# Ledger of designs, part 12: VHH binders against q96q42r690to885

Target 1, 196 residues: q96q42r690to885
Amino acid sequence: GYIASLHELATTERRFYSKLSDIKSQILRPLLSLENLGTTTTVQLLQEVASRFSKLCYLIGQHGASLSSFLHGVKEARSLVILKHSSLFLDSYTEYCTSITNFLVMGGFQLLAKPAIDFLNKNQELLQDLSEVNDENTQLMEILNTLFFLPIRRLHNYAKVLLKLATCFEVASPEYQKLQDSSSCYECLALHLGRK
Key: E = the ipSAE of ESMFold2; O = the ipSAE of OpenDDE; V2 = 0.75 times the mean of E and O plus 0.25 times the DockQ between their complexes.

## First folded at step 4 (VHH)

Design m30 (framework vhh_7z1x_3)
Fold by ESMFold2-Fast, scan of step 4:
Structure m30 (fold): chain B 196 residues (1-196), chain A 126 residues (1-126)
Amino acid sequence: as target 1 above (196 residues)
Amino acid sequence: QVQLVETGGGLVQPGGSLRLSCTASGFTFSSYAMNWVRQAPGKGLEWLSGISGSGGSTSYADSVKGRFTISRDNAKNTLYLQMNSLQPDDTAVYFCAKGGRYFDWFLSPTGYFDYWGQGTQVTVSS
């Protein structure tokens, strides 16, 4: 049912928010606090990644809170953010993915100075846990790539949930069409961003 | 020797505009987030806006969103705040504050800033 699918969306959104908050507080903030990170250009690109990541984290938290409010029938419950395309939510995903892609194209984590690389190696077990990479032989750079592309994977999850929500409406209804269109937008965005 | 110097304050009529500047020295300006914070008479500090080191990310308090624009010129080591549609409640001393290398999109304004300017007075009245 519709409400059950929204509970699933809310639960997974809260879990995703928690994961992004941990990446922000335990990896990005300490990493950027180091005295020697690399060249000015590399550091600036990483700072942009972290800034866009923190914005995404906040908006995902707001979306989770909005879903919870809607499910509990409070008067302040707003329209589902996920249903709006060309919105602050979609734009923030695009901004983040552009920033991480620019960082990686210009050399990424491999171009960081030794203190930064040492920090990342020291925290490899945490990075592996956060990325959900189960192969213990996976190299640090592959773990980092998996971790920082988690938002792209979440866009695919949104598209799937929207399709599931659509099945709760008659095929001829405006609601069915809107949910189908929104699903296509999230899937197209995920494919576009994932191929950069 | 880190220094931050604000200029551009003054008296303005309600509905008017002002542009504040903050000139920075003594650190690699482009590597640090910069912030604008104000203190109205008899009130505490209120964070208004922040900008990342590159200028690519900005954030605003709800009270100023749509009216104020933060920007920076890294070649000139200068931070700006364009203030439009000014209201009497915008009367305050405005400070620029040096953030860290990590830019928080939403932050508590006072605990993480290591250097502040002396402030510039903005008075909105007829």
Scores: ipSAE 0.000, ipTM 0.322, lowest interface PAE 11.4, mean pLDDT 82

Design m31 (framework vhh_7z1x_3)
Fold by ESMFold2-Fast, scan of step 4:
Structure m31 (fold): chain B 196 residues (1-196), chain A 126 residues (1-126)
Amino acid sequence: as target 1 above (196 residues)
Amino acid sequence: QVQLVETGGGLVQPGGSLRLSCTASGFTFSSYAMNWVRQAPGKGLEWLSGISGSGGSTSYADSVKGRFTISRDNAKNTLYLQMNSLQPDDTAVYFCAKGGRYFDWILSPTGYFDYWGQGTQVTVSS
């Protein structure tokens, strides 16, 4: 049902926010604090990734908080930011995915200097846990790719939840159409951004 | 001009049933989604159920799904909530609420209603 689907969205959004916060605090922030990360270009691209990641993390946190406040009735709710008309949320996802793709195209994590690679190897277990990679034989670079593309996986989750919300309405209703259109938008964005 | 009047509340034993009614006036009833919302003592507002203007679409909170049934009679401008298998946790003031926009009850069932009734007390106790 409708409220059950919103509770699911709120719960999974809070979990996702916690995961992104851990990546930011335990991986990205310490990584960028190291001296001799790589060339100036590589460092600038990684800083852009971190900046866009932090913005996205903030917005996801706000979304989770707004859903919780709405479900508890403690303040006036607002339109779901994940709907197609919420350009700030969609743009932030797109900006982040563009920044990580640009970083990877220019050589990505493989072109980082030894101190950065050593840091990532030291934290490989944490990276594997955060990425939800279950294959113990997975290479570091594959783990990193999986980890930093988690936001794209989350777009698929948004699409699925929006479809569940749509089932609460008549197929002929404006509500059904808007939710289905929004679901299609997130699914198309995920497919577009996920192509290498 | 817009008035919503709830009736049917009262005392009931656990496992019992009640039917709440809400009579509406001052607007074209069939053109608007209608909702039931409750507030338990010391708690926030909880949206329970919504019904489209035509009565063709209904939605329920997980806490009441399978136990409560929302319905409407557009000829009588009346909204109903049939409550079965009542538990002590169902003790609350129950409000009927008019959707301010056709879409509002999807995105903000408790936050964007433009008119509310005065509420009717439901007490479930042994």
Scores: ipSAE 0.000, ipTM 0.111, lowest interface PAE 15.9, mean pLDDT 79

Design m32 (framework vhh_7z1x_3)
Fold by ESMFold2-Fast, scan of step 4:
Structure m32 (fold): chain B 196 residues (1-196), chain A 126 residues (1-126)
Amino acid sequence: as target 1 above (196 residues)
Amino acid sequence: QVQLVETGGGLVQPGGSLRLSCTASGFTFSSYAMNWVRQAPGKGLEWLSGISGSGGSTSYADSVKGRFTISRDNAKNTLYLQMNSLQPDDTAVYFCAKGGRYFDWMLSPTGYFDYWGQGTQVTVSS
């Protein structure tokens, strides 16, 4: 049902926020604090990735809190609250995905200096866990790519939840159409970005 | 081999304070969220507070917000609950519970933590 799907979204959004916060605090912040990360260009691109990641993390946290607050405040809400800030949300995801893609195209994590690579290898078990990579033999670079592409995977989840919510409305209703259109937007963005 | 051991419970006057400790072993303590849960006589489990693995994020049930403070010392594998302004209805067995790696600061989870301590009795009475 509608409320159950919103509760699932709220719960998974807060958990996703927690995961991104851990990536930010345990990986990105310590990594960027190292003295020698690589060339000036590589460092600048990674700083841009971290900046966009931080902004996205903040918005995901607000989104989760907003959904939870809405659900706690209403008994039978069939509101389109999930669509309230969708353009800002989509823009922030696009900005983040563009930054990580630019970083990877310019050589990505492969171009990091030894101190950075040593730090990442030291934290490989944590990186495996955060990325949800189950294969213990997965190479560090694959783990990192999986980790920093988690937001793209989350776009697929939004699309699916929106589609579930749409089924709670009449096919001819404005609500059904809006949820269907929004689902298509998230899915199209995810497919476009996920092919890289 | 995962073990959680609570200490610090006891009898306290209304308006008093107590600090509970939970010592953890058998897992990488700093990688997991930790929680405090209580059970009053004849009642179900009530989630009170949670803290992320790093200690950077915390969450509290409305019933204890502003009175209780959760904290952790990852170097000592120890979780704490500072309880101030105790009320008779705070009388319960208090449990330390191991959460997952991913902290949900707005949930009130019960019954799905993978490891629990044996509990420590807190009695608030004059």
Scores: ipSAE 0.000, ipTM 0.173, lowest interface PAE 15.1, mean pLDDT 81

Design m33 (framework vhh_7z1x_3)
Fold by ESMFold2-Fast, scan of step 4:
Structure m33 (fold): chain B 196 residues (1-196), chain A 126 residues (1-126)
Amino acid sequence: as target 1 above (196 residues)
Amino acid sequence: QVQLVETGGGLVQPGGSLRLSCTASGFTFSSYAMNWVRQAPGKGLEWLSGISGSGGSTSYADSVKGRFTISRDNAKNTLYLQMNSLQPDDTAVYFCAKGGRYFDWYLSPTGYFDYWGQGTQVTVSS
């Protein structure tokens, strides 16, 4: 049902926010605090990735809080079309995905200097856990790619939940159409960003 | 309606361990963050640790980090605090506290909690 699907969205958004917060605090902040990371260009690209990641993390946290407040009886009624109407949220996903793809196209994590690579290898078990990669033989670079592409996977999750919510409405209703349009929007964005 | 009942307190020697439990009733336990707070004799309230409703996020005060572990069993509506390497300064009444209308991932400092248990006494002494 409708409320059950909203609780699913809120619960998974909270879990996703928690995961991104852990990546930010345990991987990105310590990594960028190292004195010798690589060339100036590589460092600048990675700093851009971290900046966009932090902004996205913040907005996901705000979205989770808004869903929580609606479900737990704060006096404002909210529409699920918040997701579709939040151009800031969609733009932040796009900006982050653009920054990570630019970083990876320019050589990505492979261009990092030895201190950075040593840090990542030391934390490989944590990276594996955060990326949800269960194959312990997976190479570091594959783990990192999986980890930093988690936001694209979340866009697919949004599309699926919105589609599920749409089925709770009459096909001819404005609500059905809005949820279908929002689902298509997130799925198209995920496909576009995943191919970039 | 809402009840929080702490158990597991007692007398323990320095360096020992205790596990506190808090049984919750009257609300959807898994939807709310839960916290441990203590009050030492003649001192104010000190927040120790918080855990999100799912158990996916935890937080600790510096005074207990590395020694205490917070956990929960949502199927049993029970919150736990595993206390290791206990010191005389850990002597206090320990309270289980529920967050307000905040969702289960919100970890609140003391003063924002809408329900508290009666507390359980922990005494660390030879």
Scores: ipSAE 0.000, ipTM 0.084, lowest interface PAE 20.2, mean pLDDT 78

Design m34 (framework vhh_7z1x_3)
Fold by ESMFold2-Fast, scan of step 4:
Structure m34 (fold): chain B 196 residues (1-196), chain A 126 residues (1-126)
Amino acid sequence: as target 1 above (196 residues)
Amino acid sequence: QVQLVETGGGLVQPGGSLRLSCTASGFTFSSYAMNWVRQAPGKGLEWLSGISGSGGSTSYADSVKGRFTISRDNAKNTLYLQMNSLQPDDTAVYFCAKGGRWFDWLLSPTGYFDYWGQGTQVTVSS
């Protein structure tokens, strides 16, 4: 049902926010505090990734809080934050995914200077833990890719949840149309960004 | 080959405490997140708590936050759930569940775990 699907969305959004917050606080911010991270270009690209990641994390946290408020009756059913703030979310996801793609195309984490590489290797167990990897011998760069591409995977999940919510309304209803349109936007974005 | 065995369930009075254990075998326990999930009579599955492979990160459902504590002993391949201030609404079958893939928990907190235990019954008598 509709409310049950919203509870699932809220629960997974809180877990997603927690995971992004842990990545930001335990890996990304400490990494950027190091001296001599690499060339000026590499550092600028990484700083852009971090800035976009932080903005996305903040918005995800706001979304989770808003879903909880909505479910506790402080907002109307039609005030779904994904629908209400869809352009802000789409733009923030696009900006983040573009920044990480640009960073990786230009050499990514492998192009960082020794102090940064040493930091990542020292924290490999934490990175494995955050990624919940099934293979203990997974390479560091594969773990990093898994973590920093997590937002793209979440876009597919948003699209699926929105379609599930839409089925709770009549096809002719404004609610069905809005949920269907939002799902299509997230799926198109995920496909576009996932090709890179 | 992967086995998860829950113990520690039983009958308890409202306001009481109970500790569940889950012994794991057939995989490298410390490399995987572990979860507790319950199913109350006539209800669907409810995810309660998760813990990272190292034990460094934990998360809880709002319904149990502050009352339940998840922990693990990687040397003993054992997961724990300490349940305090039990209420009649906590009556359910409790399952230990092994973490799977990234998309599993993003799609559903309760539906996509790789392996589940057989469950242990907890009854809180009112």
Scores: ipSAE 0.015, ipTM 0.316, lowest interface PAE 7.4, mean pLDDT 81

Design m35 (framework vhh_7z1x_3; at its last look DockQ between E and O 0.02; V2 from the best seeds 0.00; counts 0 for: pae E 20.3 > 2, SAP .694 > .668, placed apart)
Fold by ESMFold2-Fast, scan of step 4:
Structure m35 (fold): chain B 196 residues (1-196), chain A 126 residues (1-126)
Amino acid sequence: as target 1 above (196 residues)
Amino acid sequence: QVQLVETGGGLVQPGGSLRLSCTASGFTFSSYAMNWVRQAPGKGLEWLSGISGSGGSTSYADSVKGRFTISRDNAKNTLYLQMNSLQPDDTAVYFCAKGGRFFDWLLSPTGYFDYWGQGTQVTVSS
C-alpha cells in the first residue's frame, strides 16, 4: 500500500544517507587531507567531485527528514521533494554525476599520486563494504567506480518506488499522472547520467 | 605562517549593505575551502557561508541565504562576503576561517577550522 511504500522509501533513504555520510567522512575527507594527491588538474576535479557529493548528501538527508516528518503527521505530503519533482534535488544529482564523469574521463583515480593510491589500497576492505561489492577478487579501481556511481543506482530506485506509489491511485487520477511523470524523470535522468 | 586578515566592517543602518574582505597568506589559497563565521555579543559561533577552493561550490546558513553572497579572487588571495538587507541581529564580529581541501556542504562545524582571522566588527544600528 501507499503508506507501506513511503515507509520503505524513508527507511532506504536513511540508510543511503548513512552510507554517503560514511563515504564522505571515512574516504573523501581523509583522502583530500593528504599533502600530495597528484597533478593540479586531477586534484581540482576530485575536489569538485567531493564538493558536489557533500551537497547531494545534505539534500538526501533533508529528503529523509521530510519523509519522516510526513509519516509522523508533522508535514504535508505535497511538501515531499520526491513528489514535487524538485529542480534543486534533480540538479544536485546532475551536478554530482557530471563531476564524477569528468573526473573519470580525465583519468580518474588511476592518476592520483602514490600517497593517495596507498591510502585507497589500505582502505580497500572498507571501500568494498561500502560499495556492496561481494566479489573478493574485484580490483580497487572497479570498487571505486561502483562506489561513486551508487547515486545513479539510487535514481533507479526512486523511479521504481514512484511507480509502486502510482499503482495506489486510479489511472485517470491527477495523482497517478504526477507520480508516473516523476518516475519517468528519475529514470530518464539515471539513463542519461549513466551513459558515457 | 598562515595569516587571515579581515577588513570592511563598520557601522551601518538597518537595510544597508557592507562588503567584507579577508586577505590570506602563508598557504596555497586556491586549494582550500574558505568560510565566514560570526559571533554576536554573548552568543556562540555561527557558521554563515563556505566556498570551495575553485569557487565553483558555495553554501549558506538559512539565516543569511538570499541576503549574503560569498565569493573569492584566487589571483588576489582574497575572500569576500557581500552583505545586503542588514538587520540589527546581524551585529557581530565576523571571522574568516580556513577549511580543508574538502568542501563540506552546509555543515562545517566551526570548532574544526584550523586557522581563523582576528575578526572585524559589524554593527547594524540607527
Scores: ipSAE 0.367, ipTM 0.677, lowest interface PAE 2.7, mean pLDDT 86
Fold by ESMFold2, look of step 5:
Structure m35 (fold): chain B 196 residues (1-196), chain A 126 residues (1-126)
Amino acid sequence: as target 1 above (196 residues)
Amino acid sequence: QVQLVETGGGLVQPGGSLRLSCTASGFTFSSYAMNWVRQAPGKGLEWLSGISGSGGSTSYADSVKGRFTISRDNAKNTLYLQMNSLQPDDTAVYFCAKGGRFFDWLLSPTGYFDYWGQGTQVTVSS
């Protein structure tokens, strides 16, 4: 029901935040600390990815904390931050995905220097664990792709949870309409970011 | 069919300014981030700036930050780059670029760059 779906949103948001924090601290920061990563342009694009990733991570952490407080209060659906401030969420996800796209346009991880490739290969088990890739034979580039596009999967999850919340209200209600509209908005963005 | 057409390049003295335009067609312009990239003779491609589909977020390479301003007009399907305080090492062909999907680079090494225009030459010389 309604309360269970709210707890699902809060729990999965905290898990997503923890995942993003681990990627930042265990992969991005050590990678960017290497002194021979590639051309100045390639490194600057990767640094922009890390910057936008960190800003998204901060937003998700704030949202998770906000949901904990929300669950102890009145719990009105229209007051959910993901609904009330949806443009902030949509813009942050779009900006992150733009940054990873800019990096990939310039050749992406394939253009990093040997020390960076060696770091990534040495840490392939950690990358698999963080990306939740099950097949140990999966190639490094596929693992990296899955890892850095996890936020698109999260947008689909938002759409699903919002739709579950909507089904707890009568179709004629303003709560139903707002939840349905927001679910559609997150799904539309996920589809746009996931295809040409 | 996606088309990007850059205009506004030319010869300018050091310290001068130019405004580049990129007219887009064949896709929903407002749904995609857009970018400016340049290539100096004998050098690799350099990403300069990007702007979100809505225009609400921008980013810049350190080499141009504070001198260049990216903007877009979604009603005219046009991307802009205002370039101020130009120096000789800004001499390059400038391209606008549409972002691609994340699976494209898995399938083709030459397909990482989704679409770009023909480029416009900017030359800074006295």
Scores: ipSAE 0.000, ipTM 0.101, lowest interface PAE 20.3, mean pLDDT 79
Fold by OpenDDE, look of step 5:
Structure m35 (fold): chain B 196 residues (1-196), chain A 126 residues (1-126)
Amino acid sequence: as target 1 above (196 residues)
Amino acid sequence: QVQLVETGGGLVQPGGSLRLSCTASGFTFSSYAMNWVRQAPGKGLEWLSGISGSGGSTSYADSVKGRFTISRDNAKNTLYLQMNSLQPDDTAVYFCAKGGRFFDWLLSPTGYFDYWGQGTQVTVSS
């Protein structure tokens, strides 16, 4: 039912937030703390990726909190961040995808200085765990690319869950229409960004 | 050594505007996020706005969103804060604060910034 779907969303959102937080704390923050990262241009591009990644983490955390509040009877479904602030979510995802794409087009992680590469190599096992890459023959750069595109997959999940929630409302209701429209927006963006 | 020098403060009437500047030295300015923080008399520190090293990402506290604009000129090693529609509650000492290379949206006035300027006084009064 409706409540069950929200519980599932809350659980998966919490796990996803935890994963992103781990990436931020264990990979991005230490990486960007290195004294020698590379050229100014490479560093700036990486910083933008990281900053926009952190923004997504923040928003996902806020969404998780709103779900928890709802499940504890504090708020209504319309107050869910994914619905209330859909434009903010969609724009943030677009910006993030733009930043990571720009970074990769300009050379990506392979342009980082030796200390940064050494750090990433040292943490390859952790990166594989975080990215859920199980093939031991996967190259580091491919693992990193997979890792930083993880957020995009979540958009499909949001679209699916919103459709499920819509089935719990009358077709003629404003709630139904809002959920349907929002789902379409998330799915459209997911498809668009998936082509990058 | 790292130095941050704020300028542009002063007395302004309610509804007025000011533009603060912060000149940085002693580090690669474009590689670090920069922030504006203020402290009103008898109150604690309040984070207002942050900007990434490249300037591509910005963030604002709800109290100043829509009124204040943060920007930077990396060629001049200068941080800016355009303040519009100033109110008496905006009266405070305004500080420029250096962040890290990683611009984290989970900002806290305590423990997040490693260097501060001496501050510039902003007074909004009729």
Scores: ipSAE 0.603, ipTM 0.819, lowest interface PAE 0.6, mean pLDDT 91
ESMFold2 (binder alone), look of step 5: mean pLDDT 81; pTM 0.826

Design m36 (framework vhh_7z1x_3)
Fold by ESMFold2-Fast, scan of step 4:
Structure m36 (fold): chain B 196 residues (1-196), chain A 126 residues (1-126)
Amino acid sequence: as target 1 above (196 residues)
Amino acid sequence: QVQLVETGGGLVQPGGSLRLSCTASGFTFSSYAMNWVRQAPGKGLEWLSGISGSGGSTSYADSVKGRFTISRDNAKNTLYLQMNSLQPDDTAVYFCAKGGRYFEWLLSPTGYFDYWGQGTQVTVSS
């Protein structure tokens, strides 16, 4: 049923928020605090990535909290719902994905100065754990790419849960159509941003 | 121009019943989820119940499950709340609220509502 699907969404959203918070606090924040990070252009692009990442992390945290509040009662249940009309949530995903692809296209993490590369190598085990990369032979740059594309992969999960929710309604219903449209929106966004 | 007008409030004895109505105009009523929200004296807003545009899905706050029933008549552009087994702590101003679109209330029952009615007072006392 749809309440069971919402419980699963809430659980996975809270886990995802925890992971993004760890990336922000243990990787991005320390990395940006280094003295010699790279060229002005590289630093500006990475700062934009971090800014968009922080905004997205905040919104995902709010969404998870709101879902949990809804499922456990009515008190202060506010949400940025994963439906198509929740433009702030979709825009934040698009902004983040655009910033990370721009950073990577312009040379990405490979253009960071030695202190930054040394920091990332020192934290390679953490990066592997956070990215869910289990191959010990995976290169640092591939781990980083996997890590920072996790939000795009999460869009596929939103699409799947919306399709499951849609099946709880009659095919002719407005509710079914809205959930189907929202699922298609997230799936199309994931495919479009994943190819950029 | 969206308008929501609540009626049916009043004074009732504990254990009694009331039926609230909300007449909607200015939008395609059957296309939107509708909600009932209340505010007790000195308290914040409490979401009570939501109903989908088609009427096929309903949801209730734990405080009113089994006592209140939400329904709608799309031919009359009217939302209803049947309130049974009323208690003194049900005393509040009751508002009709238009949800955003369709399923929004299922994810965020106290979340974003486009429009609210003016409210109708319900007082439960001896």
Scores: ipSAE 0.000, ipTM 0.122, lowest interface PAE 14.4, mean pLDDT 79

Design m37 (framework vhh_7z1x_3)
Fold by ESMFold2-Fast, scan of step 4:
Structure m37 (fold): chain B 196 residues (1-196), chain A 126 residues (1-126)
Amino acid sequence: as target 1 above (196 residues)
Amino acid sequence: QVQLVETGGGLVQPGGSLRLSCTASGFTFSSYAMNWVRQAPGKGLEWLSGISGSGGSTSYADSVKGRFTISRDNAKNTLYLQMNSLQPDDTAVYFCAKGGRYFDYLLSPTGYFDYWGQGTQVTVSS
């Protein structure tokens, strides 16, 4: 039902926020604190990745908190933050995915200086755990790619939950149409960004 | 030596606009996040806005969101704050502050800023 789908959205949002917070605090912030990180261009691109990642993390945290209000009150679909502030969500995800794609196209993590690569290797077990990569033979660069593209997987999750929410309303209702349209937007964005 | 110099403050009527500038020297400006912080008479420091080294990411306090715009010109080593729809409550000394290489939306003046300018006074009064 509607409430069960909202609980799913809230629970998965809280878990995703925790994961992004861990990546931010244990990987990105320490990495960018190193003295010899790379060339000026590489460092600036990584700083933009970290900045947009931080913004996305903050927004996801706010969304998770707001969902608790809906579990105790309003069932009106139009009041959901993911619908009411959909442009903010879509823009934040797009900004982040654009930044990571630009960083990777320009050489990505492979262009980082030795101290940065050493830091990442020292934390490889944590990176593997955070990325949910099960293959112990997976290379560091593949683990990093999986980790930093996790937000695209979350966009697919949003689309799926929004479809479940839509089924709780009459097909002719404005609520059904809004949820269906929103689901399509998140899925289209995920597919578009995932190709890069 | 790291130096930050704010200009552009002054007296303005309620509803008016001001553009603040901060000229930086002594460090690679484009590599560091920059911030605007204010202090009203008898009050503590209030963080207003931050911008990443490249200028691609910005963040704002709820009190100024929609009214203030932060920007930077890395070629000129200059940070800007465009302030619109000014209110008497905006009366304060405005500081630019050098952030770290990492731009964090959970900003704290005491935790994140290693250098501050001397400030420029903004007074909103009729």
Scores: ipSAE 0.000, ipTM 0.246, lowest interface PAE 13.2, mean pLDDT 82

Design m38 (framework vhh_7z1x_3)
Fold by ESMFold2-Fast, scan of step 4:
Structure m38 (fold): chain B 196 residues (1-196), chain A 126 residues (1-126)
Amino acid sequence: as target 1 above (196 residues)
Amino acid sequence: QVQLVETGGGLVQPGGSLRLSCTASGFTFSSYAMNWVRQAPGKGLEWLSGISGSGGSTSYADSVKGRFTISRDNAKNTLYLQMNSLQPDDTAVYFCAKGGRYYDWLLSPTGYFDYWGQGTQVTVSS
C-alpha cells in the first residue's frame, strides 16, 4: 500500500542519512584534517566535495525527519520535498554530483599525497562496508567511486519508490500523474548526473 | 494551484526560428525565477536558460548561448524563449519550469524547479 511505501521511503532515507553521516565523520573529516593532502588545487576540489556533501547530508536528515513527522500524523504527505520537481533538495544533489565529478576529472583520489592514500588504505575495510560492496577483491579506487556516487544510486531509489506510490492511485487521478512525473524527473536527473 | 502551459512548438527546418511561450497561473509570477529545460529523445534533462523574477538577470547553457533568448512579460504572466539558428540536435520536448522560493533570485541547474509544464515538442528536420 501507500503507507507501506512511505514507511519504506522513511526507513531508507534514515539509513541513507546515517550512512552519509558516517562517511562525513569517519572518512571526509579525518581525511581533510591531514597536514599534507596534495596540491592546493587538489585540496580545494576535495574541500568543495566535502562542503557539498555536508550540505546534502543535512538536507537528507531534514527530509527523513519530515517523513517521520508525517508517519506520526503531524505533517501532510503532500508537502514532502521529494514530491516536487525542484527544491533546495534537488539543487544540493546536483551541486554535490558536479563537485565529485570535477574532482575525479582533475585526477581524483589518485592525485592525493601519500598520507591521504595511506589513510584510505588503512580504512579500506570501512570504505567497503560503507559503499555496500561485498566483493573483498574490489580495488580501493573502485570502492571510492562506488561510495561517492551513492547519491546517484539514491536518486534511482527515489524514482522507484515514487513509481510504487503512483500505483496506489487511479491512472486518471492527478496524484498518479504527479508521482509519475516526479519519478521521471528523479530518474532523468540520476542519468544526467551519472554521465562521465 | 500552479499551472504552466507551453505553446509554440512545431516542425522547423535547420537554420529556422521558433518562439516558445509559457503562460503561468496560480502564483505571483514576478516573484519567481523562470527557466527553460529540454529533453531530447532517449536523453536526460538539459537546463537551457533562466531569468530572474524582475527580468534583470539572465543565464544560458553553453549549447544555446548566442542562439536562444529568454524573456518575460510580468504583466501577462508569460515566459518566452526565442530560438534562432535551430539545429537537428535541438529536437526535444521543451519544458517551462518555475524556480523555488528559497532561490528565487538564483538561476540553478536542471534539478532546481518546483513546478514544470507539460512540455511542447520541437522538431528540427528537413
Scores: ipSAE 0.000, ipTM 0.083, lowest interface PAE 21.0, mean pLDDT 78

